# Designs tried in a protein design chat: VH-VL binders against q95uq1. Part 44

Target 1, 197 residues: q95uq1
Amino acid sequence: MSDNHEEESNVPAYVPGKHVSVDQLKQQDAEDEALKRYKESLLGTGVHAPKDDPRKLVIKEMKIQIEGRPDTIYPLDTKELIKEMKTKPFVLKESCHYKITLTFNIQHDIVSGLKQTNTVYRKGIKVSTEKHMLGSFAPQALAHSVTNPRHGWEEAPSGMLARGSYTAKVVFTDDDNEEHLSVEYAFSIKSDWKSDD
Below, E stands for the ipSAE of ESMFold2; O stands for the ipSAE of OpenDDE; V2 stands for 0.75 times the mean of E and O plus 0.25 times the DockQ between their complexes.

## First folded at step 18 (VH-VL; framework fv_sonavibart)

Design C4 (at its last look DockQ between E and O 0.10; V2 from the best seeds 0.00; counts 0 for: pae E 7.4 > 2, placed apart)
Fold by ESMFold2, look of step 18:
Structure C4 (fold): chain C 197 residues (1-197), chain A 124 residues (1-124), chain B 103 residues (1-103)
Amino acid sequence: as target 1 above (197 residues)
Amino acid sequence: QVQLQQSGPGLVKPSQTLSLTCAISGDSVSSDSAAWNWIRQSPSRGLEWLGRTYSEYQWYDDYEESVESRITINPDTSKNQFSLQLNSVTPEDTAVYYCARETYDFLHGYFDYWGQGTMVTVSS
Amino acid sequence: DIQMTQSPSSLSASVGDRVTITCRASQSIDNYLHWYQQKPGKAPKLLIYAASSLQSGVPSRFSGSGSGTDFTLTISSLQPEDFATYYCQQSYTFGQGTKVEIK
């Protein structure tokens, strides 16, 4: 698309949603060493990805920060840990202030237009859906982190109708709505903290 | 179809305990999709919610603040019913008492099935 | 705690009339408001939940509207069986009731 559009105009048309591998991007600029080095700094120092794992987005951790209490941390390094997360609910006191941080790696290719969709259910019925546009992420050795909300705190709902058990699903999709990750988790809202919490 | 059938005495002496039961058919008192409520009605206070019991991972109770020291609502899973016990009654507790099923639609709790009502008079 | 105020407290109407009943919350309650009908000697019966959703088996002449603090129950053409008292409810609080009587 680059060479064809460059020949047709001074400012070639952008090709939205085109999937470009890290290797393909480097090959396209093989004769320009300065630009190649700049692109490598954006993409990291060469290929930082296992060849036997095709996933582009790999979840590592979910952390729940609650104002005035210790963090709750879920390691998600294995498929078993991801699958079992919904069997280990965390607790929110009604009206508490909290944040959720997801930590993940990007492998193989840049993921553009990443969107996080979080859907919450109560007794099997959808009670909320929140969508956050996260942007584009390059592969790198260090993980990326996304905290919601980025500023301030989220407030847990309160009242007798709010108290009880919830399940939730967080899904990561790109510009073409290709699903990269889906994680199910659980939590409960209680009137007060207990010794077990 | 869900039905709630109430039973219990309609006359209670002051300082005694009011006891009512609500038998459930067409649903389970252990349902994780419902909560089981007692509501009373009098001319001076209108419709007044008293409390509820419900089951998720465990049993929970919520009671209206003005009666919380005197009220107990108990489920009975073997008989598929739930009860109201209100201690130390006075004539101000005279009312029609209803049991009701509370259900949810996107956190909108409302009472879709009611018992027939029991008129309870507190007098000497 | 949120108080619910109904108006009017009573009204007289004829069969075929359009009847409107209002419920006002002391604070915004989004659309978490429900309407009940109660006939003498009977338990309340759910008509409308979540401000505007018609309960199954309720005639379409009943409708609800509003959000925030001001809510309305409308009976488009009053029938003889509609003479009753109507209550709104949010959370565990009920309005004082509106009695609809035959004129």
Scores: ipSAE 0.020, ipTM 0.570, lowest interface PAE 7.4, mean pLDDT 82
Fold by OpenDDE, look of step 18:
Structure C4 (fold): chain C 197 residues (1-197), chain A 124 residues (1-124), chain B 103 residues (1-103)
Amino acid sequence: as target 1 above (197 residues)
Amino acid sequence: QVQLQQSGPGLVKPSQTLSLTCAISGDSVSSDSAAWNWIRQSPSRGLEWLGRTYSEYQWYDDYEESVESRITINPDTSKNQFSLQLNSVTPEDTAVYYCARETYDFLHGYFDYWGQGTMVTVSS
Amino acid sequence: DIQMTQSPSSLSASVGDRVTITCRASQSIDNYLHWYQQKPGKAPKLLIYAASSLQSGVPSRFSGSGSGTDFTLTISSLQPEDFATYYCQQSYTFGQGTKVEIK
């Protein structure tokens, strides 16, 4: 009678914070000049979200960092650049260590409970799905950056079966399951950095 | 222009092996931008994907779960063709069988070229 | 498993009519839905890929739209050669088909 102790993985239940609007935050801070100054310093007087851009999340860059290799940077400021990214796959050598950093701005309001879902495809078949809870983000003068993994490096798959071309989609959703952003990208896993195999 | 030409018998006895061939012209069975599929159609089951073969650094096969234990799809690079073998057939395998080229709009595949179809009847 | 449901299963129309066929997916499919035309005794023919992209050689009277789970194929003015069965597809799953018949 083997007592299978199901280790309850205490994944802390993400309690969605109460959606406090930027306006409500401004009202609560009306009595604390120091907090107002701090908020003004964070929110910078000049982060005028373009009135003509209703987006709450605007991606700026995707950066692929590979240990011992130069960074691959994709500017993503325009629709054209996003399309261009799809045609320029990055290469992962098998067993390399890599991480991906996404840089984005938040506009108009706080995005609460931002979740990143990354789905990878090979020849149209889904091969993996990863979900990352990123947290809540407010509009600020400086762009936000999120790196996956948060700590350390991811190891690229290895072996003959791993080698090949992949496509992927990353989707950003909030606590209300509103989709704020989707980005499609491509990559290949190779045996060597120089192998045009 | 890509063309797919099917060949094989249209009558198979129960418990025997269904065998079909699809000859490719205007493309290569080893194309890195395509996959080569078998799809069948019957009044009872509609259009049903059976499986595919494709080449990257090596050959890969993907099969529909319901036929996985009975199906084999093999490429022949020397003849630029691929084949279907379906073992232990029953009357439920009676259908029109199609070979098709799968291509991709980035994430997902679609079938842009089809063979002419082969009616296969499983009967005693 | 993803299920694809087409509506209607069949319809009768006249030449010159506007025809609309709907396909619903059981799950969101990121707009990667495709449409095929099939005539009796023939293989399916690709019409539209990625929800709205017209396949080369397909007449402009065919169009596709939709997102999430709901997609539509439209024939703006039905021609005699358009009487056929139409299928939606996502991944390796097909709809049950919609037969467009002459009225």
Scores: ipSAE 0.795, ipTM 0.889, lowest interface PAE 0.6, mean pLDDT 89
ESMFold2 (binder alone), look of step 18: mean pLDDT 91; pTM 0.941

Design C5 (at its last look DockQ between E and O 0.56; V2 from the best seeds 0.62)
Fold by ESMFold2, look of step 18:
Structure C5 (fold): chain C 197 residues (1-197), chain A 124 residues (1-124), chain B 103 residues (1-103)
Amino acid sequence: as target 1 above (197 residues)
Amino acid sequence: QVQLQQSGPGLVKPSQTLSLTCAISGDSVSSDSAAWNWIRQSPSRGLEWLGRTYSEYQWYDDYAVSVQSRITINPDTSKNQFSLQLNSVTPEDTAVYYCARETYDFLSGYFDYWGQGTMVTVSS
Amino acid sequence: DIQMTQSPSSLSASVGDRVTITCRASQSIDNYLHWYQQKPGKAPKLLIYAASSLQSGVPSRFSGSGSGTDFTLTISSLQPEDFATYYCQQSYTFGQGTKVEIK
């Protein structure tokens, strides 16, 4: 299931004692150059990777867009901010229309088949689990952004039993099931908006 | 600081209703930071969660699937207590019954205060 | 449903021994595992929550570790009051217990 394209040395292999025609040498040289350019295009124009940060995926922010209201933005570019997200719940009015945009950088290598798994709890009891394929992403200077849903809006649940405080965990894994990021967050579903929101 | 005090009969006949009460001191049954649980224990099956009630915007109940057709857990805010009613009991319901306060480490609940336990025997 | 398996089911130990008790989950539960002590005729008592956080009033000889599927409770120097049955818990599921007996 993992993408099997193989990276080779940029220096063509030479096998001593084997006769290689001039035409084969020219084609081999051209193919090596083309392959190098292709690999570089997959990596973008620049790689921003701190020497002491091994992470392939570095989250920058989570944005909650609510139809007809200002955006709620969580900066997440430090481990402290990621951990603090648990203490800063956002509010959804029941039946509101919303979408969530995640902004992140990719470092070091391509992340293939990135998938998010979001599990929602109400006071310790799991109430839903949803998985979404996000795609493959190369390292680059500019951050990547993904929005769920890709089209239209998600609708918050409604009714007396839907109201309440929720906790959740979103996990990002690749095609090899390697976990790149885990974020725990909180939200509430309410009948109306509060001034604190 | 928080104390849970149980009361109720220890002998119940088959097909009858088991009724227990848990009185709370040092906290409120209406606290939005806790949930109020019943858990039972038998030698053959160990500790078994039965259900809970809690208040936030309104009262919520959650029951174990194995007993959900027979169980009711009710709060009583005026007495600061909550009750267990388990209908149509059989000898399989013989156990020590505990009430317990649940609190949370974000995604997971744990039981930090327990009642003293009530041995309930179901026999004719 | 996640099954919780404790091992051993029982053990015999002497005062002063280092005791370890293992709890294994059938699926990953991160660090959301809790430990309880129960003495005969008494209710369970919370010892450790979130795998390694010591509950207030619990002696420091108790410690917990682990993440994912494998968790341990350690008593660094067993005391006479520590002979009891120990349970792990995740969500609304408890392990079957480990009885620690005098040797």
Scores: ipSAE 0.524, ipTM 0.803, lowest interface PAE 1.8, mean pLDDT 84
Fold by OpenDDE, look of step 18:
Structure C5 (fold): chain C 197 residues (1-197), chain A 124 residues (1-124), chain B 103 residues (1-103)
Amino acid sequence: as target 1 above (197 residues)
Amino acid sequence: QVQLQQSGPGLVKPSQTLSLTCAISGDSVSSDSAAWNWIRQSPSRGLEWLGRTYSEYQWYDDYAVSVQSRITINPDTSKNQFSLQLNSVTPEDTAVYYCARETYDFLSGYFDYWGQGTMVTVSS
Amino acid sequence: DIQMTQSPSSLSASVGDRVTITCRASQSIDNYLHWYQQKPGKAPKLLIYAASSLQSGVPSRFSGSGSGTDFTLTISSLQPEDFATYYCQQSYTFGQGTKVEIK
């Protein structure tokens, strides 16, 4: 009777911080200069949110970085560019090392507990789902960037079963389960970089 | 134009194997943009997807959990067709069986061409 | 597993009527819903894919709308050849069907 002690990986339960609005944060700063500086560092003096864009999260770019290869950059500033990305799959060589960086702006308010869910499909069937907790993001002058993995590289699957065409959807949700963004993209896993397979 | 032509027996005895064939014209069973499916229909179960076969560097098969242990879908590239084998049939397998081409709207598959259907009755 | 529920299960209508059929998913499926028409003794025929895209050769009186969990198939003016059973589909799951009968 081998007691397989499943080591409960104590992933610290992300306790969603109390949703403090930017306005509430501004009101609290009247008494603490250190807090004011911290808020100024987070909010920047000049972040004008567009009045005609109610979105809290606006994606700007998706970057595919592959070790030893040029970066693939998808500009995502418009709905048209987001749609166009679907028609331009990137290629992963099997066993290559890669990472994906998403660049986005936060507008109007803090997005708390932002979570990225990536679902990969092969011919309409889900083959994998990955969830990443990204954290909380405030409006700032500079766009935010999130890279997965956060450290190091991801290794592309290898073998005959891995090779092929894939579609994927990434969804960004907050701690209230509000969907802020969804992006669809395509990629292929190939045996080499030159194969028209 | 794509056409699917079904063939096979309409009567199968319990515990025997149901066998159907779907001949493809106007497309290839090895098409990288399609999957080739079997779907059945009965009054009790409605439209039920059974499985598919497709080529992408190699052949892949996906089967419904309900029939996974009993089903085989095989492509025949030489004849440009694919087949259904369903083993150990029972009266619950009585249905109209359809072959269908699956195509895709990015993340989603839909069936744009269908065979004519084959009524298969499982009876002693 | 996603469940697809159509409403109504059946309806009676006259030629020229506007007909609306609803399909509800048990969870959000975005716009990945498809509609089929089936006549007695025939295979299903694709009408609409991706919630609102009309299949080639399908009359313009057919339209689809919706997103998330709720989808609608509309026939703007019912024709004699439109008396059939209609099915929604997402992935490998079909609705139970809606029979459109002559009044």
Scores: ipSAE 0.749, ipTM 0.874, lowest interface PAE 0.6, mean pLDDT 90
ESMFold2 (binder alone), look of step 18: mean pLDDT 90; pTM 0.936

Design C6 (at its last look DockQ between E and O 0.58; V2 from the best seeds 0.65)
Fold by OpenDDE, look of step 18:
Structure C6 (fold): chain C 197 residues (1-197), chain A 124 residues (1-124), chain B 103 residues (1-103)
Amino acid sequence: as target 1 above (197 residues)
Amino acid sequence: QVQLQQSGPGLVKPSQTLSLTCAISGDSVSSDSAAWNWIRQSPSRGLEWLGRTYSEYQWYDDYAVSVESRITINPDTSKNQFSLQLNSVTPEDTAVYYCARETYDFLSGYFDYWGQGTMVTVSS
Amino acid sequence: DIQMTQSPSSLSASVGDRVTITCRASQSIDNYLHWYQQKPGKAPKLLIYAASSLQSGVPSRFSGSGSGTDFTLTISSLQPEDFATYYCQQSYTFGQGTKVEIK
């Protein structure tokens, strides 16, 4: 009777921080200069949120980085560009090392407990779902960047069964389960970098 | 225009194998933009997806869990058709069977062309 | 598994009526819902794909809307040929159907 002690990986339960509005943060800073400096460092003096854009999260770019290959960059500044991305699949050679970087702005307020959910489909069937807790993000002058994996590289699947065309959707949600962004993209896994014409 | 023509027996005895064929015209069974499906319909179970076959560098099959142990869907590239085999049938397998072409709206598959349907009765 | 529930199961309407059929998913499915029409003794026919895209050759009186969990098929002015059963579909799951009958 081998007691397989499943080591409960104590992944610290992400305790969602209390949603403190930027305005509440500004009011608390009146008493603590250190806190004011910290807030100024986070909020930057000049982040004017567009009045006509109610979005809290605005994606700017998706970058596919492949070891030993040029980066693939998708500008995502407009709805049209987001749609166009669907028609431009990137290629992953089997067993290649890759990572994906998303660049985005936060507007109007802090987005707390931002979570990225990536779902991959093959011929309309879900083949994988990955969830990443990204953290909390405040409006700032410089765009935020999130890279997956955070450290190192992801290895593309290999073998005959892995080769093919895939579609995917990435969804960004906060701790209140509000959806801030969804992006659809396509990719293929191939045996080589040459397009099988 | 794509057309699907079904053929096969409409009567099968319990414990026997149900066999149907779907002939494709206007498209290829090896199309990389399609999947080829079998769907059945009965008053008790409604429309029920059974499985599909498709080509992408190699052949793939996906089956519904409810029939996975009994079902085989095979392409025939030489005849541009695909078949359904359902083993060990029971009266619960009595239904109208349809072949259908599956196409895609990026993330989602839908059925744009259907066969005429084949009523299959499982009875002693 | 996602369940699809249609409402109503059946309805009676007259020619010229506006008809609305609802499909509810047990979970959010985005815009992955499709609609079919089926007449007695015939195979289902695709009407609308991706919640709101009209299939080629389908009359413009048919429209689809919705997102998340709630989707609607609308017939703006019911025609004699529209008396049929309608089905929603997501992935490999179908709704139970809505029968539109003549009043």
Scores: ipSAE 0.771, ipTM 0.883, lowest interface PAE 0.6, mean pLDDT 90
Fold by ESMFold2, look of step 18:
Structure C6 (fold): chain C 197 residues (1-197), chain A 124 residues (1-124), chain B 103 residues (1-103)
Amino acid sequence: as target 1 above (197 residues)
Amino acid sequence: QVQLQQSGPGLVKPSQTLSLTCAISGDSVSSDSAAWNWIRQSPSRGLEWLGRTYSEYQWYDDYAVSVESRITINPDTSKNQFSLQLNSVTPEDTAVYYCARETYDFLSGYFDYWGQGTMVTVSS
Amino acid sequence: DIQMTQSPSSLSASVGDRVTITCRASQSIDNYLHWYQQKPGKAPKLLIYAASSLQSGVPSRFSGSGSGTDFTLTISSLQPEDFATYYCQQSYTFGQGTKVEIK
């Protein structure tokens, strides 16, 4: 079924700015504005978010890429899907190479200094806490995507003590320490991909 | 219904090894949904977690830093029990010792069943 | 590590009173705080887990609330059998206890 777009009854008045070159800048300004309005007509009120959704960060997907294997993809675009993630653990083979890509929209306002704090537990005992600065993100129609690590791969831990089932919580905060999202999830580190199956 | 029954001596001389046993009924020591803990209590220190053992893909042990050089917790699957060994005891180890089953609310563990307690006095 | 402090250290109350006991963490622990009751000569007994979830077999006069750093155990109408010491727990750390004495 067709895309949903929401209309705003009031939009800001568009006033042309000053021009350095009268001919070219006037034409370019008009052309840019026409494209913006075209996109807005297709998406309702353009790139603006719904007024009744106060969230600045709207998660869409978390993807775990494992070198040499199919991706594991978690759709997270509903509260129910976010809650269900903890019941669908992913598996990492020890020493495998992986990376995690998070896809999200930013709406309403710029999120400055977005950081993620990931805390991992094994049966109630905290085994690590890692914080990553993701950056600042402006509202836009297309989703933002961030991948960790930025280059290359992360390597899963290995050895008899590393194997096991883990639970985790990732929390996203900004420079004002406002919490925008938290997700609980689970994973295991195994010696072989086909364990128990 | 889960029940934990403790046994072991209540008097231990300094420098010797404290040994206690906890027998489990209504659950298995090898259950992958629980962990098996020792906790002690004294007037000066209150409730103090000592360590645990549990089975999942293998047996795991976790010990409190304060006793990690002296403690061993062993499961015995044939008897469905687990033990505490605390080496080189001093009068500071005088306490009531409890075994406890740990279960989880996803990220956090809590102790839903406890043994009856064993008063252990370390005295010359 | 996170320090847990309980208030008050002791209190006296009459049968039928509403009793509140507070546990405070040195930093936020979300709602992962648990409450225990201990009677003299007995092991602790779990009352509340995850701040507000009542353990099976625990009377409904017991309730828990709070999140972050401040947590409360409430006994809505104190009974003679509720004379005990109450402990909170987070991770592998226990509070120092609150002794409830019935007048």
Scores: ipSAE 0.586, ipTM 0.820, lowest interface PAE 1.5, mean pLDDT 84
ESMFold2 (binder alone), look of step 18: mean pLDDT 91; pTM 0.943

Design Ser1 (at its last look DockQ between E and O 0.17; V2 from the best seeds 0.00; counts 0 for: pae E 18.7 > 2, placed apart)
Fold by OpenDDE, look of step 18:
Structure Ser1 (fold): chain C 197 residues (1-197), chain A 124 residues (1-124), chain B 103 residues (1-103)
Amino acid sequence: as target 1 above (197 residues)
Amino acid sequence: QVQLQQSGPGLVKPSQTLSLTCAISGDSVSSDSAAWNWIRQSPSRGLEWLGRTYSEYTWSDDYEESVESRITINPDTSKNQFSLQLNSVTPEDTAVYYCARETSDSSSGYFDYWGQGTMVTVSS
Amino acid sequence: DIQMTQSPSSLSASVGDRVTITCRASQSIDNYLHWYQQKPGKAPKLLIYAASSLQSGVPSRFSGSGSGTDFTLTISSLQPEDFATYYCQQSYTFGQGTKVEIK
């Protein structure tokens, strides 16, 4: 029984905070040290947004981490690399422990209530959908990284039902339901690791 | 006891569709404990898995990459059978084709029951 | 993809002989190895599943062992009906086969 655990991420009802622009944040007297720290963390010094790139979220990398195995890294700096990623599936051994880290930059303004929706397909059929509330992100000098799961590892499914080839689509949306990014990747669940040869 | 009985033509012309059927007795094509597979064998390529179908969850169907664009495996619950369709055949598709039941005592499946095999020759 | 290599490709033996066939995987496959017997003009027959479990109805003279990358099928005392080709299998990959012939 492949429990399609629609893990309803019991993420507490994220009350979308009012979209506060970076400029508005700068003007708010940080009476609260915690808020000040938050603002400081959000207001990175020296973040130059490219003038010719209107995107607020720019993906840089996807990293697959598997316990006991080398990391698989997909550079995603260009459209070509993004397209290529889906043609280079990674392998998950059934019952292995894995996590996925996405690295991205935020440009121009704060992205509030960023949500990641991951939909997995097998032979064109939807297998699962996972939603993750990531939070709010501000432009900063260093790229942001989000790992799923945040803590621990995800266990790859096992058994004859699980084995096979999959495709997945990851979509990033904010509190306003604006789509910032969509990427596709592929993977296989196997009983054994693919030979590195 | 589980038995698999194959049927279909043994001669197919190039570019045509190879069609075979596997009738099941002693088990159900809708079993939640089995997947239904096609495997072929040739002197040049040995035993080659082609694909499987799982009636309970169609998303569990899977095909070998080299034939994926040409192959369809479908269960027929009404007749308790499953079929193979391989489109656009070439002489390279000449082989003995077997249907097989896949089961699992572990994470990796094995084939515990096989059809009798069908020799299919692709020739003009 | 994991490669499965059997050894030897063929062997000659006499009735009553102990026969050993090996299967090596290019990577560790734990105990997910299975063994089949095939006679000419017949479908493969499951002998051993999960490296060492004897399929129902298979004679006890057949046994499987091994772990990781190296596995062995043993016939303790070869019988006339055991002359056949044997295959190991993991997932959807089969070995190239080992033919056991009469000496």
Scores: ipSAE 0.018, ipTM 0.585, lowest interface PAE 5.5, mean pLDDT 85
Fold by ESMFold2, look of step 18:
Structure Ser1 (fold): chain C 197 residues (1-197), chain A 124 residues (1-124), chain B 103 residues (1-103)
Amino acid sequence: as target 1 above (197 residues)
Amino acid sequence: QVQLQQSGPGLVKPSQTLSLTCAISGDSVSSDSAAWNWIRQSPSRGLEWLGRTYSEYTWSDDYEESVESRITINPDTSKNQFSLQLNSVTPEDTAVYYCARETSDSSSGYFDYWGQGTMVTVSS
Amino acid sequence: DIQMTQSPSSLSASVGDRVTITCRASQSIDNYLHWYQQKPGKAPKLLIYAASSLQSGVPSRFSGSGSGTDFTLTISSLQPEDFATYYCQQSYTFGQGTKVEIK
């Protein structure tokens, strides 16, 4: 609660930012209803996926953008790629500026109140938990994406104690706390980009 | 030259608290470039990390999950030392206990200075 | 979740032999692997940090190599004082050890 940051939803609608006024909250509730009606008016059908796949949220990729360097992209098109992701850690140089984008499809029905919970561990010890409210997402052929942070960059921690290997788990739940996706990943923080060849 | 000198009991009765102290010379327990660790060694489990304490703006501690409910590691800046308290000990806690300084140069942390070790036996 | 296998568990060698000890990780750990020597009744002593960097005061017959998943500690010409147990370390986990004994 106290350290949580809200993340705004992508198209079709902008979800309200962090810590809005009471008047803005009342307007935001009305805008959320208007957004729902807008989505319903644009959808030809509520389903954009195979009938034999019951998942409402299907992950496609995770991308790590690092300022001044090429992106690192994890395709997550298969269950095997999702399960293998934590065996292929990405590297952050200490103090680097980065952001993470998750790309996913929504199928069958609108998902309301989608919440992203990211928990980071170091050697099995929890070091942080962050929650982001993402908003609602309609089924459509084109994928949705969410980027953290929405504005600017995140800075990787620095110093001898921050350097090391980390694991993390990102979980997507809806406003009924139904889990739609869980992805485990890994990363390391080190002093230089150089690899040992 | 950094030296770590341990003190504490070699025999502790079951259900009591194991208390060990590690005195530091040649460095400061409050250094923001080091972390202060307790590691134990037994024939059945080998070398086993227990936890650490360190200062980076504020004091932080990290503990191994299996002992988290029983362990406390405390720095003492006035005496330049840090301690291990392990509650409710059983014979499974019998081991040689080491304190160690964790530091790194350019890549990752490692334990470059170790205390002499304290053999602790938990028995009636 | 990283599994780490140190091999062999023990070996017998003569003075002057070349000795290699292996530490293998189930996932890439970059160069975050360190090597220690321990003699009976003594604390471990750091030999190699960051896979290949020799700690100050350690004889040059010791060397480390590897990155990613496969790491080795090599003693190019074994000396009488090198009979000990050797451990690798990744993060806060130590290998099971390799005991080097006199043949």
Scores: ipSAE 0.000, ipTM 0.440, lowest interface PAE 18.7, mean pLDDT 79
ESMFold2 (binder alone), look of step 18: mean pLDDT 91; pTM 0.938

